# VH-VL binders against C2 domain-containing protein 3 (C2CD3), part 5

Target 1, 169 residues: C2 domain-containing protein 3 (C2CD3), of Homo sapiens (Human) (q4ac94r1171to1339)
Amino acid sequence: SSGLLDVGLRYRRSPRTAEGVLAARTVSISVQIIRACGLQAAAKALAEREPALQFSATVGVNASVTTHLSFLPQGEQRRTHPVACSFCPEFSHHVEFTCNLVTQHCSGEACFLAELLEFAEVIFAVYHENTKSASDIISIESCKEYLLGVVKVPTKELLIKRSGITGWY

## First folded at step 10 (VH-VL)

Design q3 (from q1 with heavy chain S107R, light chain T94Y)
Fold by ESMFold2 at other seeds, look of step 12:
Structure q3 (fold): chain C 169 residues (1-169), chain A 122 residues (1-122), chain B 107 residues (1-107)
Amino acid sequence: as target 1 above (169 residues)
Amino acid sequence: QVQLVQPGAEVKKPGTSVKLSCKASGYTFTNYAMHWVRQAPGQGLEWIGGIYPSGGYTHYNQKFQGRATLTVDKSTSTAYMELSSLRSEDTAVYYCARGGSYRGTSRAFDIWGQGTLLTVSS
Amino acid sequence: DIVMTQSPDSLAMSLGERVTLNCKASQSISSYVSWYQQKPGQSPKLLIYAASSLQSGVPDRFSGSGSATDFTLTISSVQAEDVADYHCQQYYSYPWTFGQGTKLEIK
């Protein structure tokens, strides 16, 4: 009862050629945030304890989604623009994360990216963002965001599936 | 009970290949990396390489690159190490060892098989 | 490759004595060291990881210390069942490498 998020994940190696590049030391992990649905249920559940969500839980939320990789710093987080007043927003958002082939495990030792992907996740957080209104001039509530749900998608299937990972979560 | 079961011995002639097995039980096979370590008679331990069962990612000690091949069969929870172009100096006990868990914080080898004695002689 | 050098190569101790085994890395490896016990005719058993973290099920008479290049395994009061070869291993960078081992005997 928390809703669903339609996403796609792929990785691409950096081009590797003797003529044009030094080495394929990085890969890009492509994250697509396509759309969400079922957000009314999530908003209603949260509104049971948060009165500021009562109106949005009945008419539509201003949804945005953040995303990051579990092994990258939180500051690498990316965010969609909000989609106003909807329980089934279409984001059509694309993000690229550049990753080194040799990197650090979360425990600090040197590690190959493939080892991280065996155990890592792409984390999506769905928020409702209040908007400023004429009736609510300079209000803290009109600037507040509310977490509607979190989706975690394991990355280990990227090591197996050449076409990537796509679907609802 | 978490176990890694290996055959006790193999005898091979120089120039041939061997495929050693390691049967895992008592845990979720795909949640841990599997490593191979050898110990020649009277010598120390030598890391050969490791494999991550879900993705099949492997990493080898370059000393063995091109001769050692690590594979898994997920349906039987069995890891394999194939060593080609055998030489007499490959005579050793070959261990499989579990390390590097799903969500784990350390890659130390916490479970070891009992080892297979490989003898390479004419 | 990172060379792990253990000392002494062997030693004989009386029951109840404090035992100190040393392991030196050829370069700084932070704390990415593990220690293994190998009893005669048996496979290695993990004692210590991350230089100082005690593996579950290992008696508390075992402890590890050190960082950077110099690492120590200590047995506070040696027991008869501690007769074994002891190996240190680095997992800082590939290839993973072991020390040559230290053989512990009882006098």
Scores: ipSAE 0.006, ipTM 0.546, lowest interface PAE 10.9, mean pLDDT 81
Fold by ESMFold2, look of step 10:
Structure q3 (fold): chain C 169 residues (1-169), chain A 122 residues (1-122), chain B 107 residues (1-107)
Amino acid sequence: as target 1 above (169 residues)
Amino acid sequence: QVQLVQPGAEVKKPGTSVKLSCKASGYTFTNYAMHWVRQAPGQGLEWIGGIYPSGGYTHYNQKFQGRATLTVDKSTSTAYMELSSLRSEDTAVYYCARGGSYRGTSRAFDIWGQGTLLTVSS
Amino acid sequence: DIVMTQSPDSLAMSLGERVTLNCKASQSISSYVSWYQQKPGQSPKLLIYAASSLQSGVPDRFSGSGSATDFTLTISSVQAEDVADYHCQQYYSYPWTFGQGTKLEIK
């Protein structure tokens, strides 16, 4: 009934030319990851099947958020620093994705970036990173991050709303 | 039937502007890019730019950047090209042309309007 | 900008002859070439896309070939209705550019 993440998205044309790319004009998609809430409910739900999360579900999670654009490779994914022991972390994190105005369509030819944005999403994934100890080093569980939730925000609104998109999702 | 309808002719004086229209019918207007191409008398074809109707974003041939403005009216399925600071060299037939869909195998121009003859003379 | 150079500038053929029109790109453009037919007084019509793919509704006497920089449009048996200007176009990189055209006439 309530949002998981408070985020902001903005679209800006940039004169910057990326090295190794044969493009004269680029666009920056600015993603702000402001804060999260409701993480206790997500952690408790996950802890029902993951006993190692029972303590974190009670006292707070070590939250981090990944973000990426659905049309970019997973290697372009960005990640916040973790915020320890909280169910309502404040990230205040800002990332920019530099995209060429002319890019490659899935059929192989050049296309306008706007065509991709019509059907793309900004994807946010919220993780808990379990606390490590000497016994955790021996266990695969201690190396594991746990997915608390996923938020997908369509990029098509960036083509329409000049001031960008903000709010809870 | 897929169709792009343009006015037949326009006459303008140098230094003025013109806004040419292209009315689309027979397909989902927002699923295809719209491009503008001109042809001076006895000359070849020259791409001016393209617009993606849903978001309204445009790409221009650098030759026309700053003089050409592409817009759409989604409610009437109509594309527009405005060309400012007209010169006699802008005398040409101006075509609108539909690009391939965003999921198509090609971005080639598969449907063309009949063209508008723009005459720029003092 | 990628320059598309067509040859010949014009030619006259007898009915039933095989016609070969050439288009050369100033740099490699893979197969991102289209061919258009423009009959006198008419708008261009798409014939070939992706260098060799025949557009639906186009007679099979038309074919395209080539890759990288050298492209060819072939009409296997010229008919009277094929009198037109023929344009090649690259859609590999912006700006899209056309060749200067080849005028085909029937003797």
Scores: ipSAE 0.007, ipTM 0.514, lowest interface PAE 9.8, mean pLDDT 81
Fold by ESMFold2, look of step 11:
Structure q3 (fold): chain C 169 residues (1-169), chain A 122 residues (1-122), chain B 107 residues (1-107)
Amino acid sequence: as target 1 above (169 residues)
Amino acid sequence: QVQLVQPGAEVKKPGTSVKLSCKASGYTFTNYAMHWVRQAPGQGLEWIGGIYPSGGYTHYNQKFQGRATLTVDKSTSTAYMELSSLRSEDTAVYYCARGGSYRGTSRAFDIWGQGTLLTVSS
Amino acid sequence: DIVMTQSPDSLAMSLGERVTLNCKASQSISSYVSWYQQKPGQSPKLLIYAASSLQSGVPDRFSGSGSATDFTLTISSVQAEDVADYHCQQYYSYPWTFGQGTKLEIK
């Protein structure tokens, strides 16, 4: 009832240094947003409630994708550029999320990143964006985005798969 | 309208601590990250760290981890940076800067305070 | 840490000339680059974000381009008010890092 998103996830630890173990206490989770497909079904479903989208649901959407780790603040989210008029956009977008190796809970107890990844997920939200001339002041106010779908990819497999996680979701 | 207000100057002796303030106004304080950046005389810009006011989540540049502490007071819309064990090389202008909108595609620093000149000398 | 290397260190240009400032990242950073203008004694001002997006209120003679490792800031026709230091910054991966800056002067 919805489209698919082709993504890659990779866990990166800090490089080892000859000077010892005093290096960074963070690791990176690399997220690649490669492409999407099957967006027409989602666009048509949305157009049933949003008649102004009927034409885009027929010819193609202006897709963009936000990505966010479930245990990081919302402000850490990243977003692709929009890809015009397509139901199978190619994004080829790379982001990195920097994660503390040890994080404190609200209770004050430390929590290792591995424990967080056991239950965490990478959240992708796919939008259609109305694009108008940016030179007009009022065009900024008339720009709307419409949620086409949400994909959540669990991060627990990242703990055991050295090559990371890739595929369609 | 949107602005970040900082004290103009602070003078401290080596080995002491300083707590710099940054008063935000004209926007919803908890919807944006607050970052701290310093600039030593004649030098480039150096990121110290950032904090999300709503939950207190922080990131630090590792070279300041253990010396810098970022906090906020949500009731007064004020961000703080405490720097301990001051050395003469900590003499710099310290800016607070708002991260870009969490709604946008950018986390660039779109609003900057005027900076506080910290002088560390005997 | 991602090193941002700017070139040239300084330059002097005549009014109306086209200026190109360069910034190179030590690794691929997608398009997560911003550019700031800093006039003497002032705080930085955001010009460009996402490598090529113009910040609201910035004159359209400023533009940015590039992706991956090589980025440029272009001023199509330099004005007297453009005398400043220009910094590039990556926000791909913490710690956020800045280039060393380029000083622009008018001849």
Scores: ipSAE 0.354, ipTM 0.778, lowest interface PAE 3.5, mean pLDDT 83
Fold by ESMFold2 at other seeds, look of step 11:
Structure q3 (fold): chain C 169 residues (1-169), chain A 122 residues (1-122), chain B 107 residues (1-107)
Amino acid sequence: as target 1 above (169 residues)
Amino acid sequence: QVQLVQPGAEVKKPGTSVKLSCKASGYTFTNYAMHWVRQAPGQGLEWIGGIYPSGGYTHYNQKFQGRATLTVDKSTSTAYMELSSLRSEDTAVYYCARGGSYRGTSRAFDIWGQGTLLTVSS
Amino acid sequence: DIVMTQSPDSLAMSLGERVTLNCKASQSISSYVSWYQQKPGQSPKLLIYAASSLQSGVPDRFSGSGSATDFTLTISSVQAEDVADYHCQQYYSYPWTFGQGTKLEIK
């Protein structure tokens, strides 16, 4: 409920990128993470349960955003660089996920990528990361990241919108 | 409670087209693929194609490519299959069948309509 | 296209006997096979998916086995209501294809 994230999604076919094994073809799903706003409310809500956030909730968070596709392994997650001390960070970050046109359904059998996109989501997670001085490096527990919010954008619109999807979520 | 309802019969002349309907109820229509399968008298089952209602992705058996058109109306939870240039060999029972969802354990056809008997004769 | 070949084409069994129906794929399809029961005058009903998983609401006397190319539907103790045509189907790759069917009757 707190904060908003401004993102863009695009779906583009690649001409031919693979050789050999009978004309394997790929597409590119482009994810832009443009900016966020309203993060103070999210930080204040978390600070009620997490004392380490109380200072950041008043002066600004060190925000970063992870993104991944719901049908890809967790290791395919991508992440922006953090933007220091802001409640309205601008990331201007671009990520591309290269996907095969024929891929694997979550139940294991082969399927077309379009079948996965009918039900899938692009998942964004917004984190705050505490910054530390050099003298604090030895305290791994005090160098935590804190989840400020999660945004899920259905991918089905990519199947019908040529210009992609943009907006606040 | 989950069901797919089809008209019982259609009669058509060769050379014309038909648009068969399949009304879904009791589940979230856009969470599952819809497939069409036919069965000629005394014959086995033949997959025609499938449609994924949310994005409209379709895939056809090449045997029917160019003659079959699958569509959906999400507002009424109804799937349609149009078959053009009808010939007597198209006489069959036409079933709609629900495929699995992304979160399902398989894409097997777990719910079937009762079928529409299409008769093509002059 | 992947051809699914069922055997036998038909069989007649006594009540209580164990029935084995076979389905062979023309290439390896891992375990992406489903089995359907079609009683006279009715639409098909899913029995088994993923080669061996029993669909909800299907009696325990039905079971499936196999992988790669050879698949089997077993009815442990045939009952009168099991008179039907049985179809196997691959959902490994498009176009999805069915076997020609096996007709089960009671002697």
Scores: ipSAE 0.013, ipTM 0.601, lowest interface PAE 7.9, mean pLDDT 83

## First folded at step 11 (VH-VL; from k3 with heavy chain S35H)

Design n3
Fold by ESMFold2 at other seeds, look of step 12:
Structure n3 (fold): chain C 169 residues (1-169), chain A 121 residues (1-121), chain B 111 residues (1-111)
Amino acid sequence: as target 1 above (169 residues)
Amino acid sequence: QVQLVQSGGGLVQPGGSLRLSCAASGFTFSNYAMHWVRQAPGKGLEWVSGIYRGGYTHYGDSVKGRFTISRDNAKNTVYLQLNSLRAEDTAMYYCARGGSYSGSSDAFDIWGQGTLVTVSS
Amino acid sequence: DIQLTQSPSSVSVSVGERVTIDCKSSQSVLDSSGNYLNWYQQKPGQAPQLLIYAASTRESGVPDRFSGSGSGTDFTLTISSLQAEDAAVYYCQQYYDSPWTFGQGTKLEIK
């Protein structure tokens, strides 16, 4: 169907020794956003309801990707720089999320990170970002971003693969 | 005392099915991953399957699609459903306790006594 | 799959002697958290028992004469002063990437 995202995930304990007991409590979730493809279909579908996308759906989108872990606040999300005018962008982007081994569940009870990973997801949102030209500065709308799609990748395989997870989603 | 007591097993024909059970006592069962490991007569150990406390499972290549691991935390019991059995599945089957989510290694530190499954005739 | 190859396949040694058993992994089993390798002992007619986890950490109740060493792809189990009760088959096992795998085993006999 429409659009695929090539990503990689790894779970890593902090490698640094003895910089306090607190540093030993943390772990990294490494996320690679490698590339996407098939974005034209998504752009065309949105252009049926979004006039601002009509041109981009024909010639190429300015794609960027946000990354968020489901058990972290939305404010912890990260974003790639946009790749201009393509339906098959190459991002080659790397993000690290630092996580506590023990965290508070939404119900207020404490839990281990491993418990969270069994049920958690990494959430990728793919956007088109309109570019602002020097000759077209008459509205704020010309700098608007449009959601092309969302990909959710479960983290549970990190429990059984220390080498990590890589693939198209 | 901490122990795993197994039941089930026996003689079945090729294509048949069995369910193995492993009852835990002396520890908080729901905090631990549980595994099955088998050993054909005169041969080495082969990991079969594992299950995490929330129900996430994984399998060895030789049994995937035919065997199903499950757990019942209320009964402190892990199960292995063996379907479409073949002669090469003949082995002693052990259940084993894996790592705790509280930071233990994922080593098999407690083993059941084993139960024999024979597939022939 | 990660293959583990043990050497030797069998050995016959006298009480009081030192013995080493090697385990070679087809891929590294090391990450920033350490080595994902365990050692087990299995006596005849018994279930296996954990000896060493994380390559070098002795399980509770295991005598000091057992030690594990190595990193990455090359691991060694050492018994520094053999006792008659140590006659068994010894297995290494990795838990780096599923499926978990064991070495083929090393049979230790007492002369």
Scores: ipSAE 0.510, ipTM 0.782, lowest interface PAE 1.7, mean pLDDT 84
Fold by ESMFold2 at other seeds, look of step 14:
Structure n3 (fold): chain C 169 residues (1-169), chain A 121 residues (1-121), chain B 111 residues (1-111)
Amino acid sequence: as target 1 above (169 residues)
Amino acid sequence: QVQLVQSGGGLVQPGGSLRLSCAASGFTFSNYAMHWVRQAPGKGLEWVSGIYRGGYTHYGDSVKGRFTISRDNAKNTVYLQLNSLRAEDTAMYYCARGGSYSGSSDAFDIWGQGTLVTVSS
Amino acid sequence: DIQLTQSPSSVSVSVGERVTIDCKSSQSVLDSSGNYLNWYQQKPGQAPQLLIYAASTRESGVPDRFSGSGSGTDFTLTISSLQAEDAAVYYCQQYYDSPWTFGQGTKLEIK
């Protein structure tokens, strides 16, 4: 198919009896980026309009994945290392996002993390990334990353599933 | 005082409908998940449904597609709409306060008095 | 779904004696934040009442003769010196993964 991403999500909240300023005010959202598949179709579709992808669409892409929580600033996004020359890369990558239990909106209004999770998403973006070489400097697109696809996973199930969310998206 | 006061039970025929209500007082209702738990005569407890403050819902397998939980935070009230009722839905229905999103316990620490739903011809 | 199995199904004991009630989960309900298991007491004609949460923490107002122990898949409720007022049905309950589930109950009677 057009590409799928195998991911896992989990968060940990303070129990009723837990204390401590850091533990009481923060929670970790763990994101696992396990693997992808089917990236050739996406690469071929892009190669029709972006010639720099033509070779990679034939032999394999240098895939990397960014991860962003919809309620965090974009500066909090994380990126995997690239996996070279594959249409079915294995990332086996884990990131932790530290979130405040009570956070402030741009307007200054406080809200609970659970309010955010009920409506939020984890956003994964899959890129092809060229590695630099002496010959690649000649083309302005040789240093460029190319978006292969975007996957959005709602976070609301984390409210009722301590084992977390796993699966292909 | 912290209380959950229930209403809306009664006798209904198979295939019929009822709406149960549970009015909260003495706490900040909008900060809590709310639940329904039922108990058939002489039987154990069965969790029925839960609702989070923003309206996210989840259901037990035996009631999915037939029952709908909802809440009105302005009225401090949680509801359970019972549709397509069957004889096996005959039970005492309890509302219960669940966990707070502020990091409090996720236990059912406050229960209503119960309301009886009887499904028979 | 996570199934909880209690044992015994019923027990009849005298005032002053020690009682243990076991709850076994079909899968672990433990994570880094603790155990997601509660105990409830239901006296005849009444709604259930929370007794123990997080496997071992007594709810406010619960006598210290009630204690909870265990972790992961195996949990125990202990009443160290039974009182006549403790006659009730006791339920364990998990809130690890939806749907939330209860054990089948343990009926405690006074001889």
Scores: ipSAE 0.505, ipTM 0.773, lowest interface PAE 1.6, mean pLDDT 83
Fold by ESMFold2, look of step 14:
Order: structure tokens, then C-alpha cells, then sequence
Structure n3 (fold): chain C 169 residues (1-169), chain A 121 residues (1-121), chain B 111 residues (1-111)
């Protein structure tokens, strides 16, 4: 896609219990979905291929963003609330994914976060939801959404940046 | 017996190239990040480069674009390719073992013996 | 880049005395997992050796007269009862954000 997404990534370790031991040790990966831009070109290009797509070329799209980690189940996916009528929406959305490193099934065994981070990605998908009309209310297609673009951000840089990763992608 | 044994080094002219090698033994090499650290004569330590087990690399500002770190897990060896050498690259070069994916320390806990690189006409 | 400044640059002390070496970071190296700061000792003609990792944890085989303390931006290495074999240069090192950096070193001499 021709659009850009401004995101931030960081990891942190979960606090220990009062006993100082957990049945499973956890870490959190913090994902910020700050804003997007360039959605006008993306929406226009998609409208040429998706005849049911409806948006205002002068005021914007109704954008939302999903995010998930490549090493977590797809059911762990999260979504921003939509931001209406913008080609440069501000989401200011924060998500924490909790990752269990150790299970009760393997005495002394651990799944270390560093092994996961070197090969993984955070995947963002930007969607548009049509601007509704009175006829859309009675249609079975009134709640359709359309994919404007996908951004994949490798997590390996978190190995060398404890301050986190921020920027446009 | 955990060891890092270095080879390579020597005298080279400005603009030249050199390849340093560091052979590991006594531990599971593929589980560790590996690093190069240098020390100019009479000066302090400067981190040069590091490489993770999957090949992810990072570099110090003074060598970025000129030096390349690599590893061969089958040979238990980490390499440093030094290109476009300058007089200020004259130093003792150390390889060092870094963090483990199996829960070992994430500091430089094992060091090679060092090899001298001299860049002079 | 994170700069580490050590003080003093050099110190001369007698055997049995206490010595402290400070390391100040240009930005915090602390997160919820702890401090990303190490200490190394380099004796004349030798490769460096790890003394302290995670600001305060002594590496195995390191005498208990060596201790590390501090957090965030301010760190200290303490040698509580100096021995003749402790004559060396001492370096702090951060691994919070790449590039990894060392302090300029503190030369410890025996009077």
C-alpha cells in the first residue's frame, strides 16, 4: 500500500507474585497504534477494484486497525475503535499482549522471548467501513469492511532496543 | 572447557581489508549471541558489532557500512570482515560471547585472547 | 547513543583500603526487568573479564570484595578490601540500547 502507519512497540516483564514464583512466567509486548496517513490514495485505488466500497473522497474514510503477533494464535487479534471521516486518522490506541513463557507441562523448560522476537512480526491491517445510508440499514451488506493495507513490523529490533521501536511503516 | 580462540590479524595498508576469525569450543555455540570489541593502543574498550543466532546483526557507529559480522554455526566460528581500513582502526580485536537463548547470562562472559590489527603504510 | 562517564579516571590506593568507582549514564538503563549495566576488569596484557552483571550480580568466581550498586543512571563498583592483584582498569558497559557502549575506564593502581 501507499499509506503509512505510525506505531510503537515495547516489551516488559510481568511483576512476580508475592511468593516470587509463578506457575507460568509472563512477559508483555506493548503495541501502540498512533496514527495513519496516505489513506486517500489507498482508498481510491481499492475503490477501482471493489465496487461496493463507499467513502467520501473529500472528507475521508472510516478507518480501524487490527493487530496481532505472528507467534500468538489469531484469536489474540486486537482492534482499534474506528476513526470516522479522515485520511490521516489519529488512533492513539494501546494494546498489551501477554505471553506465557513457561508452562506446567515441562519441568525446568522455558520458552524464551528472545527466540520468538528474532523471527516474529507484528501485523497491522488497516480497514475501511462504508459510510452508511438509509438503504444500507436494510441491506445485509450494511456492515462490510474493506482492507486498505497491511503493515508488518519485525520484532527482532526489540532484542537491541529496550527503549522500544517507534516510527512510520 | 569453554574457549574462544582467535585467528587472523596483522599489518595492512589503509584502504585494505582483513578477515578475523573466532573459533568456539566447550559450549553450544548456536545458542549464543557473539560480539566483537576492540581496544586501540592505550585506549579504552569499544564495542564493534554483535550477531544473534538467527543472523540478526548490529554495529557500532564508527564501523557501520565498513565492517561485516557473520557466523558459521556448523564450524562454531564468528567472523569479522574489516573493509576500507583506516589508521584509527588499529586496535586489539576481541571476540566475546553474549547472551544465550537457553537462559544464560546476557553479558560478555567469555572473551577470546585478542588479535592485533595494525593499519599503516 | 548512551554515553557512560566513569569517575575517577584513575586512583591510587593501598592494599586493604576501600575504593569506589562511579559510572553515570546519559539516559536511564532501567526497565521492569532491572538495570542493563555490567562491570569488567582488565588486568595489564589481558582480555577483559566480567565482574558484575545486571548492575549488582557478581559473576561466578569473582571475590565477594567486589560489589555493584546503583540504578537508572548512577552506578557504583566497590572493592571493599583491596588486594594487590586488583590493579587493573575497570569499565562499565550498558546493553540497554544499541550500540552497546563502555565507560572510558578507571585505572586502579596500588600505592
Amino acid sequence: as target 1 above (169 residues)
Amino acid sequence: QVQLVQSGGGLVQPGGSLRLSCAASGFTFSNYAMHWVRQAPGKGLEWVSGIYRGGYTHYGDSVKGRFTISRDNAKNTVYLQLNSLRAEDTAMYYCARGGSYSGSSDAFDIWGQGTLVTVSS
Amino acid sequence: DIQLTQSPSSVSVSVGERVTIDCKSSQSVLDSSGNYLNWYQQKPGQAPQLLIYAASTRESGVPDRFSGSGSGTDFTLTISSLQAEDAAVYYCQQYYDSPWTFGQGTKLEIK
Scores: ipSAE 0.536, ipTM 0.792, lowest interface PAE 1.5, mean pLDDT 83
Fold by ESMFold2, look of step 11:
Structure n3 (fold): chain C 169 residues (1-169), chain A 121 residues (1-121), chain B 111 residues (1-111)
Amino acid sequence: as target 1 above (169 residues)
Amino acid sequence: QVQLVQSGGGLVQPGGSLRLSCAASGFTFSNYAMHWVRQAPGKGLEWVSGIYRGGYTHYGDSVKGRFTISRDNAKNTVYLQLNSLRAEDTAMYYCARGGSYSGSSDAFDIWGQGTLVTVSS
Amino acid sequence: DIQLTQSPSSVSVSVGERVTIDCKSSQSVLDSSGNYLNWYQQKPGQAPQLLIYAASTRESGVPDRFSGSGSGTDFTLTISSLQAEDAAVYYCQQYYDSPWTFGQGTKLEIK
């Protein structure tokens, strides 16, 4: 029915931070966005309410993926380059989110990263990007992106799997 | 003093159920992952299940679907519900304190005294 | 699942001698944070006790005659000068990927 997204997640510690007892320590959440498939169904469903997508729904979408970690600010999200004209794009994209091992809440209470990971998720949003020609500036549709789908992957399994989690979602 | 005190063992028929309890004292219970480890008579150690401070659980393959770990942070107690018991579940069951703080090992540094579960007709 | 194989299965040694116990993992338990391997001692009729964590770090109160070494897939517990109270079964344990697993144990007896 909908599309699928093939992703991988790993918990990684930054190599060097040994200073003092008060030094903040950092780790990385490594995210791989490998590929997607089945995007035609999503594009066709959107084309029923958005006629500007009719052509892309038949020939292929210009897919890109944003990645956001739920406990980080929205400004920390990352984005792949678009893959043109495909319903099964290969992204092979790697992103690292640097996180503090211990964070300070506004209440003054320390919050450990493990506590955040237990309830957090990685949020992937798949978009179609209309590519405009230089001579076609008069159409708002040629400069617009369209949301094809959202995938949310819980991070709690990273607490028990140092090898990481991988799969289609 | 840091302690884990266990209760709830006994003799039960195959297909029966038991609930094991492990009461903690002397440390901030809610900051630690808690685990159950069992040892059949004359055999080695087998990890059974673990639970994180927020309630995330994981299980060994031999007990998945039959056993349920839970915790009550207000009572400083971790539980293991044993259902659909089989003869091979006969063992000494230990509760153990796991790691605290991200990046800490899940080493079992504090153990309960153990409670015997016997599954026999 | 990650399998841990200990050798020897049992050993009988005199007081004062050095003993080594090996633990072989079916896959690496090492990442950038270190080795996810622990050692436990279990004396007859008692619960296990933690000896070594993170492959080589001795738990508080453990005598310095106990040491851990190795990395990745190959690990060793060494008792440098055996004492009578060291008669026990020794287990390695990994916590790299769930389910957590133990080695089958090594029984150490005093001649």
Scores: ipSAE 0.549, ipTM 0.797, lowest interface PAE 1.4, mean pLDDT 84

